# VHH binders against (2R)-3-sulfolactate dehydrogenase (NADP(+)) (comC), part 19

Target 1, 333 residues: (2R)-3-sulfolactate dehydrogenase (NADP(+)) (comC), of Chromohalobacter israelensis (q1qwn5)
Amino acid sequence: MSRMISLREAETLAVAALEAVGVPRWEAEVTARALIDAERDGLASHGLSRLPFYLAQARSGKVVADAQARVEVAGSVIRVDARHGLAFPAIARGVERAIPLARELGLVAVAIGGSHHFGVAGAPVERLAREGLVAMAFSNAPSAMAPWGGKRPLYGTNPIAFATPRRGTDPLVIDLSLSKVARGKVMLAKKAGEPIPEGWALDIEGRPTTDPDAAIAGSMVPAGDAKGASLALMVELLTAGLTGSHFGFQASSFFEPEGEAPSVGHLMLAFDPAHFSDGYLEHIEALFQAMLEQEGVRLPGTRRHALRRERGESLELPEAVVDELRAYAVSRV
Below, E stands for the ipSAE of ESMFold2; O stands for the ipSAE of OpenDDE; V2 stands for 0.75 times the mean of E and O plus 0.25 times the DockQ between their complexes.

## First folded at step 8 (VHH)

Design e5 (from b03 with Y57S D101M; framework vhh_7nfr_2; at its last look DockQ between E and O 0.78; V2 from the best seeds 0.00; counts 0 for: pae E 2.6 > 2, grease 28.3 > 24.2, SAP .716 > .668)
Fold by OpenDDE, look of step 8:
Structure e5 (fold): chain B 333 residues (1-333), chain A 122 residues (1-122)
Amino acid sequence: as target 1 above (333 residues)
Amino acid sequence: QVQLQESGGGLVQPGGSLRLSCAASGFTFSDYYMSWVRQAPGEGREWVSRIYPSSGSTYYADSVKGRFTIARDNVKNTLYLLMDSLKSDDTAVYYCARYYMFWSGEYAFDYWGQGTQVTVSS
């Protein structure tokens, strides 16, 4: 069953739940908003349904509930230590520092180590784009994909995100998982007792499988096959590699309540187009116009932006999620 | 409990200057964006200025750009608005507001002060 709740109610509930497990107010608010944004954008898989897992992990100590991210700036590099806390506060702090620094220097990197679930990869780059910056974001995750030709998962789905401002309208936002299909779809098939299409997953022997159980035990097929696998490796190195965080095969699950901290890494790049050339917005608009002249062509992010506007000020959430959040809020554990 | 309290308003002649202050309590002031919003008689609320937590980034409405300066003291938990070259059109109740922003860049104000009256008249 689903329940309709207002954005304000959702935020209040989420914040209360997070505070109940020891998350400071600001960190709680940032986290709540990130998840709510995902809901608003129709990305429920990255929305409030994730919060119960975060809460459980905070309670067990897998997530350091009261962690405050540490930010250090050295030249064009902003290093953020998430200190095994939630990712969103660390991301927020990094982004906040990146904005003025990018304007000053033209190009900066935010490197976040010892972090957690990155959420919607497009979110931080969209934020940067709305501040007039071009941005990219990368994150590694617990293992889900095997290297090409291999059978043992080593990499996560390792998203790549990109955003650029546009003149007089919403930013263009690209958000890509490097798996051919979201693992969530396999889970849904499993729940339904249905086979998955060929080409989605490999079993533990590295063989193509249509069995959801075998797929879950195995690995997801990379988007673009070998190319996707290579990109995933790039992301792994840019994030976990540069930050000294856990690689996918070293990272504990984002969904298990207990265990070691996942301690994954993130990388964001922010470009100030004013430092690169004059008339950036006008120039790129020519490309977008050329694209849009073709029937059926949509710019990345358009659907998401539209959906956010259509949903208004209410969310539809699973009742079970709402109840669980309430339970945490009351327990003050 | 989050509290915001404005002060410094008053009557001033055109061309004059005022300094508004907002005392913040009940939250970690340094972690939040802050804004000034004003409401003139018979009109809706108008955003005036915004400042980032690190105090490095400031934004202004076109109507006040070049005349007003927003600042903050994170040690004192205080937000300021320096208003120079005041005009009759600046007459309004000025509110201090805590600014929160979604990741998409959408924003809202979740807490407001009671406001302070600024009257610009000859």
Scores: ipSAE 0.084, ipTM 0.369, lowest interface PAE 2.5, mean pLDDT 91
Fold by ESMFold2, look of step 8:
Parts: structure tokens; C-alpha cells; sequence
Structure e5 (fold): chain B 333 residues (1-333), chain A 122 residues (1-122)
């Protein structure tokens, strides 16, 4: 069953839960808003269902609950050490520095290391786009995909995200995972006792499989096959590589409270279009107009923004999630 | 409990200057975006200026750019608006407001002060 809960109540409960495990108030608010925003956008897998895992890891010390991200500017590079805390406060600190610096220099990078789950990659680029900047974001994650031709998972699903401001309306937002299908579809097929289509996954020997159990033990196929594998490698190097963080095969689970910190990396690029040419916002609308003149074409990000309007100030959540939120909120460290 | 309290309003002639203050309490002031917003009699609220959390960048509405300066003192937890070259059009109640920032960068103001009256009269 589902229940309706206000955004304010959901935030209050999530913040209380995070504070109870030692996350300071502002960091807890930032994290809660990131999870709630994912729910608003219909991205439940990155929403409040993640909170129990963050709480367990903060309690165990795998996540440093009160980590203070360290920000250092080196020319056009903003280096952020998340210090094994939650990613969202580190992202927020990096973005705050990036906005004025990109306006000054035209192009900056935010390189975040020693970090955790990036959340919805489209969100920080949308945030930058609402400040008038064109943005890209990348993150690695614990491994789920093998190199093309291999069988050992080395890369995460490694998102690539992009956003651009638009004149007088919401930004265009592209947010891509590099696996061909979501792992959750394999899990659903297993529960239904059904095979998966060939081409979704490999077994532990690197062979194509239609057996969901073999797929779960093996690896996911990259979107675009060999090309997607190359893109996943590029993301590993742009994130963990540039920041000196763990590659996907070295990163511990985002879901288990035991073990060392995942210590993953993120990279965001922010471009001030005024430094590149005059009239960027008007110029790009010619492309969007040409796209939208074709019946059936929709701009990326439109669905997520429509869901925000439909949901307003309320969330529809599974009753179990609401009950767990309330339980977490009364718990104290 | 979050509290914002403005002061420093008053009556000035055109061309004059005023300094508004906003005392903030009940939260870690240095972590939040802050704005001044004004409301003329019978009008809607008009955004005036924004300042980033760590005494960072400032932004201004076109109507006040070059005449007004927003500033913050994160040690004293105080937001300021330095108003120069005041015009009759600047007559309004001035509010100090705290941002609620959605993760996507959309925003609303979640806390407002009581406001301070600025009257520019010839």
C-alpha cells in the first residue's frame, strides 16, 4: 500500500534520522533533500529507500557521519575531499564554489574524491544549469560491468549526465546509466520465475545468459555493448582516476555496513556559455524547436519536471517506507 | 527556532542612503543562501538581491544593480543591505529571507523576517 506524506514531513523525519546517527544538521538537510528530490522525480531507487543503508553505514563508521568536506581551489579545478562522508554535502560544497568560478574563468572542474553514492547524476547538473551554466557530471560506483570481452566486473554503471539552461523554462537534463538495462529488471524477472532476454547480462564465465540467477552472479552488459564499455572505462578514469579514489573493482558496496569506505570519485564540469559565444540560449532553441516540430519528440528531462508539478508538496511512498522513516526518526545514537 | 529580524529602515529623501540589517538565529547562518525581498504597498513581492553562503558571490535585480550592496557577516550572523542613491520607487517593506534549496536548484523561501519599512519621499 501507498501513503501520502508532505515534503516537509518527509524532510523532518529524514533529517532527524540522519542527525540521530551523528550527521550534522546542514549535511542532514542536504542529504534528505537529495533523496526527496529523487522521489519527486519518480526515481525511487535513488530516493528514501537508500536512507536505511546510509544510516547503517554511518552507525558502523563506514560512512564518517560528521565528515567535513575539504575544498581546495587549484586554478580552474575545485578539489573536494569528501573524507569518507556522504556525497551530497561534498557535492553541494563543490557546486557552491564552481558557480562563481565558472563565471569568472569560463570553465571549471569539480573533482570529488573519497566519496560515496552520487545519487541522481542529473540533479547536480540541473542545479548548475539553473545558475546559467552548462554542466556535465560523471561518477563511478562499485563494479557491475566487465570490460568488453571480459567476465570480471570492473566498472560501475557509471552515469554520464548533462544539463543546459534554457530561456524562460526548465533546463534540458540528460541522465544516462551505462548498463544496458537496470539490474532491478533482472531481480524482478527472478522473482517472477521468468527468463531475461539474451543480451542483458553475462554469467560468471562471461557467457550470455537468460537465467536471472546466473545474471545476478555475473555482470550486466553495457549500453551500446563495446562502445558502452569504453564509455564506462572513460568514466572510471575521469572520476576515480583523476581524484585518486577507488576504481569500481576496489570500491566497497553502498549497501553493506561492513568493510572499508567505498571511496569513489565524481567529476563535474561547468561551462559559462557567455565565455564561448554570444547568444547561446537563443541559439540552442533553434535545435529544440526543430526537434519538437517532429510529433512524438520530447526533450530530455521533461518527464521528471512534469512529475514535480503533478506531485506538488506531497510524496506517494510505499507504506513500509513511511513506517521505516518514522521508526528511524525516533532512533537516537 | 529559526528567527530573522530586520532593522535599519526609515524615512529618507531621494538620493539618500540607508543600511538595513537582519539578525539571524536558530541555524548555522554561514551555510545558507540569503536574500533581500521587498514589497511596495499594493504590490507583489520583488526579489532584490542574493548572497551565497560563504560570503561569496552576490546577485542583484536590474532595478537596484549598482546602487545596492548585499553583504553578510558570518561571525555576527547578520545580513546587510547597503542602499545608496535611493529613489521613490525603492519605497517598500524590506524582508530578509532564507532559501530553501531543492537539490535540483529550484528554490523557495522558507523563513522570512517581519520586515522593515523604507520610505523615500521628496
Amino acid sequence: as target 1 above (333 residues)
Amino acid sequence: QVQLQESGGGLVQPGGSLRLSCAASGFTFSDYYMSWVRQAPGEGREWVSRIYPSSGSTYYADSVKGRFTIARDNVKNTLYLLMDSLKSDDTAVYYCARYYMFWSGEYAFDYWGQGTQVTVSS
Scores: ipSAE 0.478, ipTM 0.792, lowest interface PAE 2.6, mean pLDDT 91
ESMFold2 (binder alone), look of step 8: mean pLDDT 82; pTM 0.823

## First folded at step 10 (VHH)

Design f1 (from e2 with Y53R; framework vhh_8ghr_2; at its last look DockQ between E and O 0.53; V2 from the best seeds 0.00; counts 0 for: pae E 3.4 > 2)
Fold by OpenDDE, look of step 10:
Structure f1 (fold): chain B 333 residues (1-333), chain A 123 residues (1-123)
Amino acid sequence: as target 1 above (333 residues)
Amino acid sequence: EVQLVESGGGLVQPGGSLRLSCAASGFTISDYDSIGWVRRAPGKGEELVARIRPSSGSTYYADSVKGRFTISADISKNTAYLQMNSLRVEDTAVYYCARYYMFWSGEYAFDYWGQGTLVTVSS
């Protein structure tokens, strides 16, 4: 069963639940808004359905509920220590510092260590793009993919995101998982008791499997096969490597309520196009026009932006999620 | 109880100036992301005119008012202000003070606003 809820009500409920487990108000608000935006964009898998897991982890201490991210700036590098708290506050602090610094220097990096689930990778780059910056984002995650030729998962799905401002319209936003398919789809298949298509996953022996359980226990196939695996490795090194955070195979699950902190890493790059050339917006628009001249071509991010507008001020959420959030909010545990 | 109370509206000639005030109570403006002014002209939709982040002093202005309007906040008084200079007939609207929050995408929304104050620019 689903329930209609206003954005404000959803935010209020989410914030209350987070505060109940010891998350400070600002951090709670930032987190709630990130999850709500995912819902608005039709990315329910990254929306409020994630919050119960975060809450449980906060209760167990796996997530440091009252963690305040620390920001240090050295030259063009913004270092953020998430201190095993939620990722979204750390990301927010990094982004906020990156905006003016990128405008000053032309190019900056935000490196976030000791972090948690990155959420929608396209979200922070969209934020930066809306400020007139070109941006990229990378995150590692608990292990889901094996190196090419291997069988043991070492890397997460390790998303790559990109965004650029556009003249007079919403930013272009690219958000790519480096797995052929989202792990969430496998989970859905499992829940439905249905097989998954061939080519999605490997079992623990590295063999192709159509069994969702075997897939979950095994590894996801990289997008583009060996190329995807190589890209995933790059992301591991750019995120966990540079920040000194846990690699995928060292990171605990984002879904398990107990255990050690995942302590994963993120990297964001922000470019001020004004530092690179004149007439950036006009120049890139020529490319987009050429793309759109072809029938069937859509610019990345268009669907998300449309959904956001269509949904307006209300969300449709699973009743179970709403109930669980309410339970947390009332218990102040 | 959260309250936002606007004042300073009125009738002014084109080219004139007004200063709007927004007194906040029941909350501290510095504890929130932004305070802003939204205006609604007859027959038109809502337009974000300006917003300020009291904690940082960061400001945003709509293109239509940029260079003419200045938003400010006095944390000690828990009050926001909108200085409106070089007023135009098209600035005629009800001006609302609003408490804003920012979505993860960078878009802004509000959760509370005042009763509004009417600004009429007419010769």
Scores: ipSAE 0.161, ipTM 0.575, lowest interface PAE 1.6, mean pLDDT 92
Fold by ESMFold2, look of step 10:
Structure f1 (fold): chain B 333 residues (1-333), chain A 123 residues (1-123)
Amino acid sequence: as target 1 above (333 residues)
Amino acid sequence: EVQLVESGGGLVQPGGSLRLSCAASGFTISDYDSIGWVRRAPGKGEELVARIRPSSGSTYYADSVKGRFTISADISKNTAYLQMNSLRVEDTAVYYCARYYMFWSGEYAFDYWGQGTLVTVSS
């Protein structure tokens, strides 16, 4: 069962639920908006359905509910310690500092450590692009993929995201997970009692499998096979490595309230194109025009922006999620 | 009832200064995402001039006004201000105070406008 709810009602509900478990008002607002934007973009797996897991982890102490991210600027590097709190406030602090600094210096990095689930990686880079900056983002996550030739999961699905401003229209946004397919497709096949295609996953012994139960116990295949495995390793090093955070194999689940903090890492890069050359916005449109002249080509991010407009000011949410958030919202901290 | 009431507009010579005020009621400006100024010049569309997030002090300025305009907020008075210096003829417009819902992706959605205050730069 699904229920329609306004964006404002969803925000009010999510903020109240987060405050009830001890998340301060501003951090709750930032987190709620990140999840609501995922819903607007048609990315329900990263939307408000995630919130009950964050709430349970804040209640258990796995997530430090009232963590106040600490920001330290070291030249062109903005270091953010999320202090085992939610990632979204730490991301917001880093982005807010990065915007003026990138305009001043031309290139900055935001390195976030001791963090949690990054959410939709395309969103913070789009935010930077709407400020006129070219941006990339990386995050590691609890392990889901093995090194190429191995069988033990060591890397998360480790997103890579990119955005650039465009003259007179929405930014171009690329948001990639490094697994060949989403784990959710394996879970759907399991529920349906159907096999998965070969090439999606490996069993616990590292052998290709079409059995969804064996895939869940094993690992996901990287997108681009060995090359994707190399990219996942690069992301581990750029994120957890540079920030002194947990690698994927050391990071606890984002879904379970038990255990130590996941303590994952993130990296964002922001470029002010005016420092690099004159006429960047005009120059890149030649490439996009050449792409769009080809039948069937669509610029990355177009579908998410279209869904955003179609949905307007309302969301369709599972009734169970709405009811669970309401239950938290009436509780007291 | 949410209200935004602008004041401080008027006629000034080029190079002059004005300070616009936006008094908010029916909500606390620190409880909302951003408050800012949008202008409409004759024959032109809307332009977001400046915005401020009172909780962090974070600001945005249109390129056309950077270095000349300064936005600020006084939470105790529930009021936002736009200090406009070095005014030019092209700054002539009706200036509206606006309350914004800022999406995580950096988009804004307008949910309230003020009545507007006319700024004329000439003579």
Scores: ipSAE 0.248, ipTM 0.707, lowest interface PAE 3.4, mean pLDDT 90
ESMFold2 (binder alone), look of step 10: mean pLDDT 80; pTM 0.796

Design f2 (from e2 with S56T A109S; framework vhh_8ghr_2; at its last look DockQ between E and O 0.01; V2 from the best seeds 0.00; counts 0 for: pae E 22.6 > 2, placed apart)
Fold by ESMFold2, look of step 10:
Structure f2 (fold): chain B 333 residues (1-333), chain A 123 residues (1-123)
Amino acid sequence: as target 1 above (333 residues)
Amino acid sequence: EVQLVESGGGLVQPGGSLRLSCAASGFTISDYDSIGWVRRAPGKGEELVARIYPSTGSTYYADSVKGRFTISADISKNTAYLQMNSLRVEDTAVYYCARYYMFWSGEYSFDYWGQGTLVTVSS
C-alpha cells in the first residue's frame, strides 16, 4: 500500500536517520532534500529507497559519515574532494561556489572526486539553470557495460545531463543514462520467469542473450551501441580520469556495506550565457517554438516538472518505505 | 541477403590443427565493428573464442584459447579465418561465425550467425 507524507515530515525523518549514523546536520539536510527531490520528480529509484544503503554504509565505514568535503578553487576549476563521504554535500559545495564564479569568469568546471552515488544527474544542472547558467553534468559508477567489442564490464551506466534556463518558465532538462535499458528490467524478467528481449544485454562471454540469468552475470548494452560505448568511455575519462578517482571497474557497489569506498568521480560544467552572446534566452525560444509546432513533440524535462506541480507539498510512498524510514530515524545501532 | 558461411570443421586428434573459414556475403567485413567465432559444446552455453576488427586488425581471444588460436581477416576475399592449433578434447564444439553491427543504419542490425561447423577433437 501507498501512504501520503508531507515533505516536512519526510525531511525530518531522513535527517534524523542520517544524524543517527554520524552524518552532521547540514550534510544530512542536503542529502535528505536530494532524495526527496527525486521522489517529487517521479524518480523513485533514486529517492528515499536509497537511504537504507547509505545508512548501512555509514555504519560500516564504507561511507565516511562526517567527511566534510574539501573545496579548492584553481582559476576556473573548482576541485571538490568528497573524501569518501556522501556525494550530495560535495555536489552542494561545488554548486554554491560555481554560481558566482561562472558569473565572474563565464565558464567554470566543478570536478568532484573520492565520491559516492551522484543521484539524479538532472538535479544539479537544473539547480544551476534556475540561477541563469547553462550546465552539464557527468558521473561514472560501478561497472555495468563492456567496451564495444568486449565482454567484461568496465564502464558504469554513466549519466550525461544538461540544462538551460528559459525565460519565464521551467528550465529545459536532459538527463540520460548510457545503458539501453535499466538492469532492474532484467531482474523483473528473471523474477517472472520470462526471457528478456534481444538487444538489452550480453552474457558473460559477450554474446547477445535473452536469458535474464545470463544477462545479470554479463553486461548491459549501451544506448546507441558503439556510439553509447564511446560516450561511456568519455564520461569515465571526464570524471574518474580527471579527478584521480576509481574507474567503473575499480568502484565498489553503491548497495553493499562491505569493502572499500566506491571513490567515483563527477564533473559539472557551468556557462554564463551572457558572456557568450546577447539575448540567449530570447534566441533559444525560436528553436523550442519550432519543436513544439510539431504535433507530439515535448521538451525534455516536462514530465518531471508536471509531477512536481501535481504533488505540491506531499509525497506518495510505499507504506513499507515509510515504516522503514521511521524505524531508521529511531535506530542508532 | 547477409550470409556467413563457415567451413573447415572436422575430426582431428589432440594436439592437431584446423583452420576455419567464414565467408561473408551481402556486406563488406571492413565496414563493421567485429567478426568473431562463438562455440557451443554439448550441454554448455555459448563461448566467444575470438574476435577481430577487420578495419584495424585488432584481435581479442578467450583465455581458454589464447596462444593456441589465431583469428585473421582477408578483406579482399571478404573472409575471416580461425587458425586452431594445439587442439584439446575440450575444444570439441560447433563453431559459429558471427557479425556485430555498431550503428543502426537501414533495414537491419546486429548479430548475424552462420549455420555452424563441427569440430571434434578425439583420439
Scores: ipSAE 0.000, ipTM 0.090, lowest interface PAE 22.6, mean pLDDT 86
Fold by OpenDDE, look of step 10:
Structure f2 (fold): chain B 333 residues (1-333), chain A 123 residues (1-123)
Amino acid sequence: as target 1 above (333 residues)
Amino acid sequence: EVQLVESGGGLVQPGGSLRLSCAASGFTISDYDSIGWVRRAPGKGEELVARIYPSTGSTYYADSVKGRFTISADISKNTAYLQMNSLRVEDTAVYYCARYYMFWSGEYSFDYWGQGTLVTVSS
């Protein structure tokens, strides 16, 4: 059963729930908005359905509810310590510092350590792109993929995101999981009691499986097979490696309410195109036009942007999620 | 009732300075994301000139005003300010203060506006 709710109502409810478990107002608002934007973009798997897990983890102490991310700037590197709090406030603070610094220096890195679920990887790069910057984002996550030739998962799905501004229109946004399929789809299949297609996952022995339970206990197949596995390794090193955070195999689950903090890492790069060449927007538009001359070609992010506009000021949420958030909000736990 | 009241506009010569004030009532500016100054010139669309997050002090400026304008907020007075220096003829517009809401994606909206104050830069 689903319920229609306005964006404002959703925000109010989410913020109240987060505050109830000890999250400060600003951090709560930032988090709520990140999840709501995921809903707006049709990415429900990364939307408000995640919040109950965050709330439970805050209650247990797995997430430090009142964590204040610390930002340090040294040269072109912005270091952010999320202090085992939610990721979104840390990301927000990093992005805010990156914008002026990138414009000054031409290229900056935001390195976030001791963090949590990164959410929609395309979101922060879109934010940067809307500020006129080219951006990339990387995040590791709890283990989901095995190294190529192996069977034990060590890496997360380790998304890579990219965005660039465009002249007079929405940014191009690429958001890629390095797994062939999103783990969320496997979870949905499990919930439905349905098998998953072949080629999505491996069991604990590294054998292909169509059983969702076996898949969850095993590993996701990397996108592009060995190439994807290698890219996932790169992301692992760029995020957890550079920040000194937990690798995937060391990180606790984003879904379990109890346990140690996941303490994963993120990396964002922001480029000011004005520092690289003149006429950047015009130049890249030629490529996009050439792409669009082909009838079946769409630019990345187009569907998301369209859906965001279509949804307008209302969201359709599972009633169970709304009820759970309301319960938190009222309990003042 | 939420209200934003602008003041400080007027006629100024090119190169001159003005300071706009935005007095907020019915809410506390620090409880919201940001206050922004938006200007509308005749025949032109809305332009976000500057915004500030009072809680963090983070600021944004349009390229057209960067280095010339400074946005600030006094939480104790529940008031935002826009110091405008080195004014140009092209800065002529009605200046509005508004509550600024920024989405995670970087899109933004305003939910409450002042009545605006006219700034005319002319020789």
Scores: ipSAE 0.347, ipTM 0.713, lowest interface PAE 0.9, mean pLDDT 92
ESMFold2 (binder alone), look of step 10: mean pLDDT 78; pTM 0.776

Design f3 (from e2 with I29F Y112I; framework vhh_8ghr_2; at its last look DockQ between E and O 0.46; V2 from the best seeds 0.00; counts 0 for: pae E 4.5 > 2, grease 25.8 > 24.2)
Fold by OpenDDE, look of step 10:
Structure f3 (fold): chain B 333 residues (1-333), chain A 123 residues (1-123)
Amino acid sequence: as target 1 above (333 residues)
Amino acid sequence: EVQLVESGGGLVQPGGSLRLSCAASGFTFSDYDSIGWVRRAPGKGEELVARIYPSSGSTYYADSVKGRFTISADISKNTAYLQMNSLRVEDTAVYYCARYYMFWSGEYAFDIWGQGTLVTVSS
């Protein structure tokens, strides 16, 4: 069963639940907003359904509930230590510092270490784009993909996100998982008791499988096969490598309530186009026009933006999720 | 009660300066993402003039005011300021201090407004 809930009500509920487990107000609000925006964009897999897992981890100590991210700026590098707290506050602090610094220097990097689930990778780059910056984001995650030719998962799905401002309209936003399919789809198949299509996953022996359970225990097939695997490795090194965080195979699950902190890494790059050339917006618009002249072509992010507007001030959430959040909010545990 | 109260508006000649103040009560600046100054000129829509994240000190300025206006916040006083220099006739507007809600995507909505203060730039 699903329930309709207003954005404000959802935020209030999420914040209350987070505060109940010891998350400070600002961190709670930032986290709630990130999850709610995922819902607004129709990305329920990254929305409020994630919050119960975060809450459970906060209770167990896997997530440091009262962690305050530390920011250090050295030249063009913004270092953020998430201190094993939630990722979203760390991301927010990094983005806030990146905006003015990118405008000053032309190009900056936000490197976040000791972090948690990155959420929707396209979100922080969209924010940067709305500030007039071109942006990229990378994150590693608990292991889900094996190196090419291997069978043991070492890398996460390691998303790559990109955004650029556009003249007079919403930013273009690219958000790519480096797996052929989202792991969430496999989970859905499992829940439904249905097989998955061939080519989505490998079992623990590295063999193709259509069994969702075997897929979950095994590895996801990289997008573009060997090329995807190489890109995933790049992301692994740019995030966990540069930040000194856990690689995918070292990171605990984002879904398990207990255990060590995942302690994954993120990297964001922000470019001020004004530092690179004159007339950036006009120049790129010519490309977009050429794209749109072709029938069937859509610019990345268009669907999400449309859905966000369509949903307006209301969300449809699973009743079970709402109930669970309420339970946390009342228990103040 | 949550409230924002602006002050410092008035009549000034072109090239002159004004300093606006926004005093917050019922909440603490540092607990929220950002404070902004929005102006409404007669016959024109709302324009975000400047924004500050009190926690980080990060600022945003509209192109129309860059180099002339400076937004700042004193957390200890729970007050935000807008220093306006080199004022122009086109800067004439009612200036509002606002707390605004920032979506994760970077979109924003204002949730609390002051009463506004009139700034008139005229020779």
Scores: ipSAE 0.552, ipTM 0.901, lowest interface PAE 0.5, mean pLDDT 92
Fold by ESMFold2, look of step 10:
Structure f3 (fold): chain B 333 residues (1-333), chain A 123 residues (1-123)
Amino acid sequence: as target 1 above (333 residues)
Amino acid sequence: EVQLVESGGGLVQPGGSLRLSCAASGFTFSDYDSIGWVRRAPGKGEELVARIYPSSGSTYYADSVKGRFTISADISKNTAYLQMNSLRVEDTAVYYCARYYMFWSGEYAFDIWGQGTLVTVSS
């Protein structure tokens, strides 16, 4: 059963729930908007249904509810320590600093450590692109994929995202998980009592499997096989490596309230194209035009932006999620 | 009723100054609301001139006004301001105050508009 709710009502509810577990107002607002934006994009698994897990972890102390991200700037590197709080406030602090600094220097990095779930990687790069910057983002996560040729999961699904502004229209946005298939599809097949296609996952012995239970106990296959495994390793090093955070195999679950903080890492890169050449926005349209002349070609991000327009200013949420958030909000006093 | 009401427009000479006010009623500025000034010149579309998050004071300016205009807010008076200095004939427009909902992706949705105040810059 589901319910339609306005964006503002959803925000009010989410903020109240976050404040009830000790998250300060600003951090709660930032987090709520990140989750609502994921709902608008049709990415429900990264939307408000995640919030009860964050709330439980704030209550248990796995997430430091009132962590204040610390920002230190060293030349073109913006270091952000999330201090085991939620990722979204740390991302916001990094982006806020990156925009003017990238315009000044031409190229900056935002390195975030001691962090939590990054959310939809395409969102912060799109935010930077709407400020006129070309951007990339990377995050590691608790392990889900094995090294190529191995069977023990060591890497997260480790997203890579990219965005660029475009003249007179929405940014181009690329948002890639490095697993061949989303883990949620395996979970759906398990719930339905149905097998998964071969090639999606490996069992605990590293053997291909069509059994969703075996897949859950094992690992996901990287997108592009060995090459995807190499990219996942690169993301681990660019994120957890550069920030001194936990690698995927050291990071605790984003879903369980027990245990130590996940302490994952993120990296964002922001480029001011005006520092690199004249006429960037005009120049890149030649490539896009050539792509679009081919029947059936769509630019990355088009579906996400179309879905936003379809959904408008309202969300459809499961009543169970709404009820959970209300229960937390009531416990506030 | 949720409203934004602009005031302070008028006629000025090039190089002069004006201060626009935007009084909010029916809601209180939150940490995450963005208040902006949008202008429409004759025969042109809308241009976002400046934006502020009233609680934090964080601001944005269009290139056309950087260094000349300053946006500010007074939370206790529930009012935002646009100080316009070194005015040019090209700044002639109707100026609207608007409340923005900024999505995490950086996209904006306007959910409240004022009725506008005319600024004319001429000798």
Scores: ipSAE 0.256, ipTM 0.726, lowest interface PAE 3.6, mean pLDDT 89
ESMFold2 (binder alone), look of step 10: mean pLDDT 79; pTM 0.784
ESMFold2, look of step 11: ipSAE 0.212; ipTM 0.680
ESMFold2 (binder alone), look of step 11: mean pLDDT 78; pTM 0.784
OpenDDE, look of step 11: ipSAE 0.552; ipTM 0.900

